VHH binders against F-box protein At4g00755. Designs and how they scored, part 10

Target 1, 377 residues: F-box protein At4g00755, of Arabidopsis thaliana (Mouse-ear cress) (q8lg03)
Amino acid sequence: MDFVNNLDTDTSLSILSCLDDPSDIVRASAVSRSWRQFVVKYSLSKNLCLKLFHQLSNVDHIIETSNDRNGESSEAGSSSLMDTRLLEKEHRAFALLARGCMSSPIESCIADAIRASSTDNYPVESILNTLEKRDRIGRTPSYWSSTGQHKTTVPESLLYKLIGDLCLITEVSIHPFQAYFQRGHPIYSSHYVRFRLGHEKDNSPHYNNSQDKKGEPGKSSIESNYVWTYTSQEFSMAQENRLQSFQLPEPVLCIGGYLLVEFLGRVQTQEMDGQYYICVSHVKVEGRSLAKSFRVENVDDNGKFGLKVLSYNDPKKMEEMDAEAGQDMDAEAGQSQLRNLEQLLNLLHRHPLDVVDYVWPDESDDEYAESEDEAEP

## First folded at step 1 (VHH)

Design f6 (framework vhh_etentamig_d1)
Fold by ESMFold2-Fast, scan of step 1:
Structure f6 (fold): chain B 377 residues (1-377), chain A 120 residues (1-120)
Amino acid sequence: as target 1 above (377 residues)
Amino acid sequence: EVQLLESGGGLVQPGGSLRLSCAASGFTFSNYAMSWVRQAPGKGPEWVSGISDSGGSTYYADSVKGRFTISRDNSKNTLYLQMNSLRAEDTAVYYCARAKGYSYGYFDYRGQGTLVTVSS
């Protein structure tokens, strides 16, 4: 059935707009040349992406690295043909983007530690210590420590660079530090933790003069160099020596690749000086990084950016699906929209996709081995 | 906290019917696609059925198509699985699962499960 040719544009668009799975849109584009042309012409992949992640409306333009080799003169033709190539580019980019955001494996997403709001005994107690899943190296404690404060209301923060410029973040985990070497084994934590995601300000230096990362004291405020586009709720921190996981209510797409962890409400004073400290032994971020496929260029003050496609993760399979589907369509068209949609879904499900192994949620997945240093007494 | 609580399992005769329910809490239920997954004794988990966030689209494994019906009530935060014409091979623990995005075969949370035994 080729209802794209047999029905008016409005009716066909209404039917195809019922597809809410990117894999169904990809399969639809593989059914026949007419279906592919329709999917491309009406930007169905882009429309689905914008419905799922409104931040993607801020894509100003798309750049493909491979197109540079073909050159404009090589592809010279009618204006109409060039418009079609631009729509094809948009379709490919947004289809890949949708796949990345919904189907990429969940992985650890911190690339680097940038700076802390303060650091006690720099560089020994720096943010860099939080990148490793440990609270000690042999007999030496490993943690980040804020400077001391007399007031409980002074916040602290840790700034990280995420893997890639586009990351869908699902979870942040924090391990507060227990001072096993101090009397009473105090846990230096906060009452609440809050997360922000964002990007560097337009015109900020590419090389951050981070106090912790570069080993040089920075003069620039975190507030002065970054724009925060997402701020989470305040999550309660249990006052326990364990890795605590904070799942975001909905996965959040970070454009620009920066994460700020804020610690709110100081809990524990140090006996020696009576001041409040916040100490963390480990920070872990889980999500879907799109670093292998995309870069973000020139995020402006309004959030608009250029999307650079580095690699189509599986360009051959996309083309193979287009070729394999061919014109296997049934000649008979349904009369009602429901019947046409049923026929479409039945046709699309004739093309099997790889089945992902079912993965049960593992509550013990991230077992933090408390490598209790059996301290030499 | 995300919680999914299944109910409605039990012992039924071959050819019989059973309706499973899943009560969801701790998240905005109407924003997520949902699935039913089963695990027979000594076997790995098998995806059974999926439903879109609105309930407008439903999907079924070939082994249950035409016999099982998935549905949801977003006003009650509840997912259902109507099972008809049950067979011995349908014997399994049935889990309610929350989909990761629009992929019905991949999920981030599941319930405790409810046992369905089809036997004479």
Scores: ipSAE 0.000, ipTM 0.148, lowest interface PAE 18.3, mean pLDDT 74

Design f7 (framework vhh_etentamig_d1)
Fold by ESMFold2-Fast, scan of step 1:
Structure f7 (fold): chain B 377 residues (1-377), chain A 121 residues (1-121)
Amino acid sequence: as target 1 above (377 residues)
Amino acid sequence: EVQLLESGGGLVQPGGSLRLSCAASGFTFSSYWMSWVRQAPGKGPEWVSGISGSGSSTYYADSVKGRFTISRDNSKNTLYLQMNSLRAEDTAVYYCAKDEGIAVAGTFDYRGQGTLVTVSS
């Protein structure tokens, strides 16, 4: 049945706003031209994204690029035509974004090690060693070491570039280094670890910034060159020789692609000099990288940015989304709204998604509802 | 293979001096921290002194500060320990050790055969 035509706008909007699966929003847009216009007009994909990630309110403009398009016939038109084009562009971008955030595979998200706050015996004990999961390569230990300090309160930090400019981070793992070759096998760690996610200050291209030298210490304060939009709680570090995983309470969308790991409270002195060191053998970051679908451009000092959409359809990802569709239901919804949502989802699940349903304009949508009802029992 | 060969030990009276040497081979000597570690009869190994690869940084155990001086000659791949004002408690076998990054107190795989220092009663 046709809820959008039979119910008032407020009731239809209330029901459709309960959809939390990007596939279901796309299926709703594929039911008929009327449903697609409703989805686009009321910005359902954008509203879902903003509900999940408030940082997306900082999208200033959307840039679309498509390898499937040889050129464009741009129409100069009335304000209403321009408004419609903007809404359709927002629908495509935010639908793809929600799909990526909910269905992209969880993977290792570090692209590169950038800099440590300090490094002992550079380059032998550099941050680059933390990218290797082994604490030794043949006969040689592999770890990063801070410089020595007499005070326990001096923090240290490690700076990483994430895969892509837009990445949903779920977990950070740290392996402290145990000096297996020293008396007593000391573990040079910290009492606490804290994570920050953010972007470079003053939107200058990397090529113009001489400060972006990998593993090089002492050139500038790390914190002064970056804007941190997320700061985690302080997690307790167990004083144990093992990879320790710190799951973020909620997945965090990193805009700009930088991670800072901060080590707080020095624990272990070295016998030979009586100084405190912090050493790490491995750092691992897990999340959902959106690098294949998106780029972030021109992040300003207020956090506003341009979202560049790459028009790549992955049929395997779309099939994975279809397999996952409708598995999670909003248990927070009221009983009568839940029943209406169940009826809507049952209707939507009759429509298999084509690869083009996510990318192509409304003109590509055929009416499926009850036009092929002869084929299914 | 890393090879370390200590020399210069012997019998000395209290207040006397000795200079220990360690000839190193099998690795890029100037790139590694080097240490002196000693082991007294019936006791565990004790770290004595360490020196950075360039020689710019030196460190000493509190028991030897002001009496011992560590140095190196990277052109000769040789580590030295100048020991002054020797005491009975300095009696030990002295080992040269190659550091594996953070200072090592008697790693078994990379220490030399040792040289005995005996300070008479």
Scores: ipSAE 0.000, ipTM 0.241, lowest interface PAE 11.4, mean pLDDT 75

Design f9 (framework vhh_etentamig_d1)
Fold by ESMFold2-Fast, scan of step 1:
Structure f9 (fold): chain B 377 residues (1-377), chain A 119 residues (1-119)
Amino acid sequence: as target 1 above (377 residues)
Amino acid sequence: EVQLLESGGGLVQPGGSLRLSCAASGFTFSSYDMSWVRQAPGKGPEWVSGISASGGSTYYADSVKGRFTISRDNSKNTLYLQMNSLRAEDTAVYYCARDWGSYRYFDLRGQGTLVTVSS
């Protein structure tokens, strides 16, 4: 029954506002022209998105990428006609956005490693080592290390760029590093880990003279150049040599495409210097990237941004097309191989004079009690 | 038993020479980069010199470059450090160390051999 034609506006809106699935709203708009007009007129797709992700209230404007605008003019006519075109544009964009957030495949979402708050023995122990699921390259350990500290309260952080400007993050996984080449095989970790999601401050890239090389030690610019719109709870880290997965209580929409991993509370001192270190062998992020459908432009310090629609094709179908072409698999394999080669070359070209923190060889593991309770001097 | 045993240390006058040896046992010596690390009284460990597994590449700290020569004989499982033009600041316990290929991560060291440079 077409109740939109027969009921008052308030009653019809109350009924249709109960729809909380983007597919249901799309089906409603397909019932009749009157239903389609009602869905568009009352911004049901936009309202659903705002219910799911309140940050979307910061969409300042929508930009559609079109190769053929033969019939479109800035002289669009009356205010009512312009309002209708805006509502239709919002309907298309937010309907696609809602579908992307709910139905896009869960995948690995780190595009690149940017910076660490500190790095010991750069570039050998850089954040770049955390991009691959390994703790060694041949005979050489592969991990990120902070610089040493005497205080347990000094935090450390790792900064990553996500795949795309819009990414729905579900899980972050951290593999602490166990120093298998040191006496007692210590795990250099933190008591807690916390995650932040956000964007760069409104600085035009061509005027940004802070050219930190990827993996270079962090400057004060991490806090000065980024705005964090989401901060997680502090998750307890088990002191174990395994990949530990931290599921966010609810999926979080990252606008701007940056993730900060913070390590809180130092646990382990190095025997040689008595200083606390934090070391990580791998970081993995899972979520739903909207990179194939959307881009974010001009995010200001108040969180307002332009939403650019790149394609109205189904993100899942686009991924299937890319997989069928085989380009993504070859590109990912090639990128991993290039990264591995770069890390190996950096290791081989390390200047010996840069080695200031020497790790003395261990006695046999069988000679040490590896329990905190059994540690007698 | 995996072991490194240093020898050749002793008392020498400034300008003198010493040759240190390190005998390796219990592992495939020819598969590992090796280093010499020293520790002077009251100071932390200082890396001195490194040599690749094949012996094809050698590296030196600026403080010893041109005076010390690292070498190895893989057929004898032995590492050497030829020390010439010795100075008072070269006084230290010298350790032979097995390297994971980075001249930082040492998973095995010897007991050390004392080198004293005094007038």
Scores: ipSAE 0.000, ipTM 0.250, lowest interface PAE 13.6, mean pLDDT 74

Design g1 (framework vhh_7uia_1)
Fold by ESMFold2-Fast, scan of step 1:
Structure g1 (fold): chain B 377 residues (1-377), chain A 124 residues (1-124)
Amino acid sequence: as target 1 above (377 residues)
Amino acid sequence: QLQLVETGGGLVKPGGSLRLSCVVSGFTFSDYGMAWVRQAPGKELEWVSSISSSGSTTYYEDSVKGRFTISTDNAKNTLYLQMSSLKPEDTAVYYCAKDRSYYDSSGYYLFDYWGQGTQVTVSS
């Protein structure tokens, strides 16, 4: 017997509330009209999403791009019909959202490097160098460097834009930089690393980071322009020249699409100036991007936002369509290559002529005599 | 072209066992959740069991829990329903169903493809 038609509401709700897979709620809603009406009426897809990701309680309204109901529809219906349409709209959006969070492929999620808290020798040692899995470009070192500090307690941070406004983050990886060209091959790292996820304080065109040059030091502070809705534990950094992966204890849904990497506790001084530096050669972020299905609109200071549904198309079909649109892929690859070329040309102008043409003369002592301590005991 | 083909039904005595199979074609089997739904003569469709696209999560209607086991073989593109301790009330046509993605659906029924069904009769 169909239990939804023959059991009381509390019993049916108890049974269906045991479903924790979005696909199973979809299957339940497909058994009969009564089951679908029950799933929609009691907001089971929305409730599952809120249970899995509490941040989704901040959805203020839902905007469907495929539905132009306000323009060319007969939407002058009764309040009852409007309420039913709202519940169905919520059911569709949250079911799609939950499915995306559970079943989208895990992939690299950094779209862009925005800025660093400080940068030494800008633009040569900028955050842009961390986007590629390398510690050198030809003969020239490739890394981000903070400015020097005398205190170990001064933190540094790197700010990234994620692929899309909704991204479920599972892992962040950091490769500290080893200065293989310096005496002793020092690793300029930190004792700890911490991650924050969040959004811009005002997601308007006037405050959009797209107006700023990527990796350039801005006039506005990172802390004053962003709201951090998630802060991780402090992870210990091994003082080793390798990519170190930090898995979050639970996947975290980022609303707004910004990641801050904070470096805490300086460990290595530079011999030449006695100052502490933090240097990184690569940053990688893995997660599930929902960019193909969703956008976040108008995030306010209380964290409330509009969820814009771009398409109800299957994510795999959308991925295939995006892959077939070679023009966009070629344009993105071209921009990445131009960025790398500009960085390389700046490095070549500054350093390589000295490296290529440099011949160390064997005519004088390697060190200044005045640096020797000749004090008599 | 998408197709779901059920086999394995038949006449069985109370307390007996049957294994239903559903061979799928025309889509990537491991991308979608699958379900078994049954319809007894003169009654509404009744959900029996479902399995997630990963195969890691299974669910059962209370009346079949502990008696039926849903499983998949991705190498054979096949969904199974192992039925044991069959009762007369399990008599129905059993349908294999593919989960309909909300990405493509605005319809009332959310299974986008159903098989032809296979008859299970539990009678002495």
Scores: ipSAE 0.000, ipTM 0.092, lowest interface PAE 25.5, mean pLDDT 72

Design g2 (framework vhh_etentamig_d1)
Fold by ESMFold2-Fast, scan of step 1:
Structure g2 (fold): chain B 377 residues (1-377), chain A 124 residues (1-124)
Amino acid sequence: as target 1 above (377 residues)
Amino acid sequence: EVQLLESGGGLVQPGGSLRLSCAASGFTFSRYGMSWVRQAPGKGPEWVSGISGSGGSTYYADSVKGRFTISRDNSKNTLYLQMNSLRAEDTAVYYCAKEYYDFWSGYSTGMDVRGQGTLVTVSS
């Protein structure tokens, strides 16, 4: 029995509204034409995406590239038909977005280093050095250094451009710099690190400058040119010479493609001048970049933007993927409302008692350490 | 870190009532479906009731339908189970469970059970 066709709208909506994750909605839409039409009509894919990523409520409009529906557009011409086509377009875009967030490979997401809040000995100790997994090139140290400060409370920050305008970030890793060439091998770090994700402000000098000198210290505050839509908790930084990984409590969707790393609470002075410095040898960001499927256009100061679906992700291909995802689905429904829900949850591998415990083996960094070798010559 | 803390259990006479509460933290409460799961002595876990993230939809096991009411207060990050007309067979440890969504594989794997549970004993 097809419960979407054989139950009233309120009952069908009650059953389907229990599907509160994107994969279940996508699978449901592939079961039959009636289920798909119901999913489209009640905007279930869009509504679920908005629940998981409420910032997607800021999608002002959707642009589909390589759309060859000229014949349909010419034949339509009615307002009601255009409303239906808009719902179909929203369903395709949000279904693709859900799949991208769930299925895109986890990869390194930094595209470029933009600017630091300050830089000592520019350009030698610039933010550009943090893009590579190293603390030296031959005999020359490789790191970013802030300028010196007498107060421990002066923060520093590093600004990065992420791969693509739409990126789901899971983890940020920081390698503090240990000055192996200084007496006592001090580690110039901070007590805490905090992460922000966001976009450029409209009409800022930086936004309009395609020729910005990367890594160069500017007179303008980084904060004055960007809008931060996400701010993490303050993570404690261990005072150790190792890459330290900071897992975000939940994956965060970045709209606009900018990451700010903030260093809070200076810990180490330099013997030569008695000033506090913060130095970093490497920054790594992991997540799911949606750059191959989406572009973000015209992000305004209120966070509203246009979502552009790229040409090689034609809506027809997304509908085919939805159909393929549903090929293993059973279209039969249960007898009672509760029984129908249990059968649906079992069919979609979403049973209330299916519990997954993540027990990871203890992982340790490479135990190799740098050591001085005395008096070889 | 997802934390769920159940409370409100106790000893009650057959035909009596109890209200269970679950305080949730470590996730955006309103975005996830929640359930109550119970485990009676010598038996496996049994799903009792579920509620959508918005609270707009509720579902019950046949054994409790008409007697139990699930609800949530998203402003307080709290889940509730109102239990009426209690029977000896309702004796169990009751657990609050969050829907588990494996973002990295793209599958929902059911419910995460967290916390110590709260014991409900129905006897004379």
Scores: ipSAE 0.000, ipTM 0.109, lowest interface PAE 21.2, mean pLDDT 71

Design g3 (framework vhh_enristomig)
Fold by ESMFold2-Fast, scan of step 1:
Structure g3 (fold): chain B 377 residues (1-377), chain A 123 residues (1-123)
Amino acid sequence: as target 1 above (377 residues)
Amino acid sequence: EVQLLESGGGEVQPGGSLRLSCAASGFTFSSYDISWYRQAPGKQREWVSTITSGGSTNYAESVKGRFTISRDNAKNTLYLQMSSLRAEDTAVYYCARDLGYYDSRGYYEFDYWGQGTLVTVKP
């Protein structure tokens, strides 16, 4: 059949340009050598990616790792051969990228907590507590707390590193913290929440972050170290003790792998000091991570970057392999255990051992006994 | 056993002054942050002032510049010097020992409260 050879170039391009599914472009490239050469020559995979996300026009160069079957070219070829190799490389990379953006599974996308704009009672009430789906560890509360403020308009922020340098974000979920241990069970939340996605200003490999303790108050402003390429609308926070999910109107491609959560409009004062606090027990981010297939190098001030291809294997197959490798060696589980130990040791060190302090039993709480009996069967 | 006992309350004219005391026993007083709270009839308890074990002080906006919190670790006693008293300062004043960290119910739950002392600012 092979109509690509039987029709003029403009007619063939018009027909093939109607393909909006990366699977259809891949199938077209598998029909014959002529079809593949046409798909490659006219950059159909790259053009599809640019239609999906305009920021992908900022790919400055593509690097294929030695793990690819034919990745490295050690030969100096003719200009024509170099052009053909570049187009083939672009086709492979952008076909994989389009597939990743459209077909990768939705998963939890936070890799790490970096820092908060402020932290009360550091390190016990640090941003690290928000990585776990809980508001307590046994009997000890688990949450992040800002420092107190008199003015309701002072914002707070939580900064996270995403899984991978390329991540398509669909949803951010926030669990406000309810102080179940305080009279009246106040919820320390904000009126609004806003999300930003971006990258580091320095083009440096996480060097400063690796030297600083995670969750420690920073000496410099978050804004001075990061470039925010996306800013969401202000979402209204319900004043309720539940995980609240905020769907982005459209999936947002994050290049560089950083998320900022901003809390706007303070709601609740603490009885002890009359100051406004913002407290969060859990932050969850859902999206499609491209980390198994791609890495980003050197994002510059104009948003241009190097795209490094790690593997051409199907991300779904890679997930099956990861599941079989065993979950016991999960670094995130290890980090959670270290955080729990650090919190416990800090509590033991901060509360002096005094026999008098144990006069009243921990499990005797008569203050809310009547309320609990009335509230529960 | 742990006890906090407030005293010094009474009736005073608007613009007057009172000094409240909280006598602590049964624990190492110097090691704890101690706070003053008050509760007016039909109202929720509100925080008035805190003094840390290190001597740092903090005040509610409504009393800032009028009230002074202090402690005497040798006497295991907390004080609240009140000046320029107003009708809205009428309340029962409570002394509270703040563990500052954790009890069976979590952080910033006060482990011991005193019985209170009544302050009435006469019209």
Scores: ipSAE 0.000, ipTM 0.128, lowest interface PAE 16.1, mean pLDDT 75

Design g4 (framework vhh_7mjh_2)
Fold by ESMFold2-Fast, scan of step 1:
Structure g4 (fold): chain B 377 residues (1-377), chain A 123 residues (1-123)
Amino acid sequence: as target 1 above (377 residues)
Amino acid sequence: EVQLVESGGGLVQPGGSLRLSCAASGFTFSDYAMSWVRQAPGKGLEWIGRIYTSGSTSYNPSLKSLVTISRDNSKNTLYLQMNSLRAEDTATYYCARGTRYYGSGSYEYMDVWGQGTTVTVSS
């Protein structure tokens, strides 16, 4: 059926606007020359993307490597041909973008830990400990700890860089830390957790990446150097030693590749000093990374950005090729090994005199350690 | 800068007494439990005792009758009083800042250590 030639524009647009699958729009563009011209002329791929993710209205321009030429400018051409080339470029880019957002595999999306709002006993209790699914290395606990506070209302936050500049985020998981070595095995957590997604401010100090150590506290204000374009609801944290998964109500497209995890309402004091702490052993983020197909350039204060297309090859097919080569798995394993080595070196630096740990006597036999259960109110 | 500096070590005769001091700086001393640890030549670390923020103390049972740990939060100073010293008490004595890792069946994570002060018990 060739209804594009036989029906008016409004009727044809109504029919084709019912296509919610980017693959169906691409197939429609392959049916005939008239269907392809209609899909391009009325920007159906771009309109589908805008329907799914309103943030894509902030695409200022599209950059393709083959069109970034030194020499004679395309300005010597006719305006009509230039407009047609722009529509074709938009069709290609937004069709790939829609396919990526809807069809790319769900994967772990944290690339790196940037910093925490505070860190106790740096570097031993740093945010870097949250990148690995563990609460200990051998007999040594592995977790991030905030500094102590006397008030329950002081918030804490952890800042992460996501894989690539463009990521569709579906779920964030948090594992609170339980102090298995303290009497009563307290869980140092928060009442609520909230997530923000966004980008660095234009000309941010973090843009040059030269002076800040990864995970190092206190160098600059998190809130003053980033623009948060998405803020989640406050999710209730169960006070339990388990990985707790927080599904976002709808998938969120992160432009710029930064995630902030905020911890609200302190719960647990440390017996020794009476101060409130927040501790986390693991943070995991699941979503669809578009890093293999796209890069985001020059995000301004209004959220406008350049969308750079790296490859028109199907991101899913590219991922399957990389998995068969095994290179991505080797790189990921190497990065985890480097993080483990850094944590071990930090531990050795903090305990240079720990020759025999078992020379410590068991404190359960001392005058301080009362075996009577603490009366709960 | 967070640091601990021990003082008061030296040569002492068997049966003598000695008081070691540890000066803390760069952190809120009153918020931390503090420990004394010693290392005899060619041997491992031996925990002496701990003093909590409350002033309560916990000692190595083998040393409890011979030592007393105290603190003065107004001076940011930790003390170790040793009595009836013997040749086997010859060691380098370290003060250390404890972390939050205190409990039955666990060891204390010491995140800040002094440089040590040497005590030699000899005639």
Scores: ipSAE 0.000, ipTM 0.197, lowest interface PAE 14.1, mean pLDDT 75

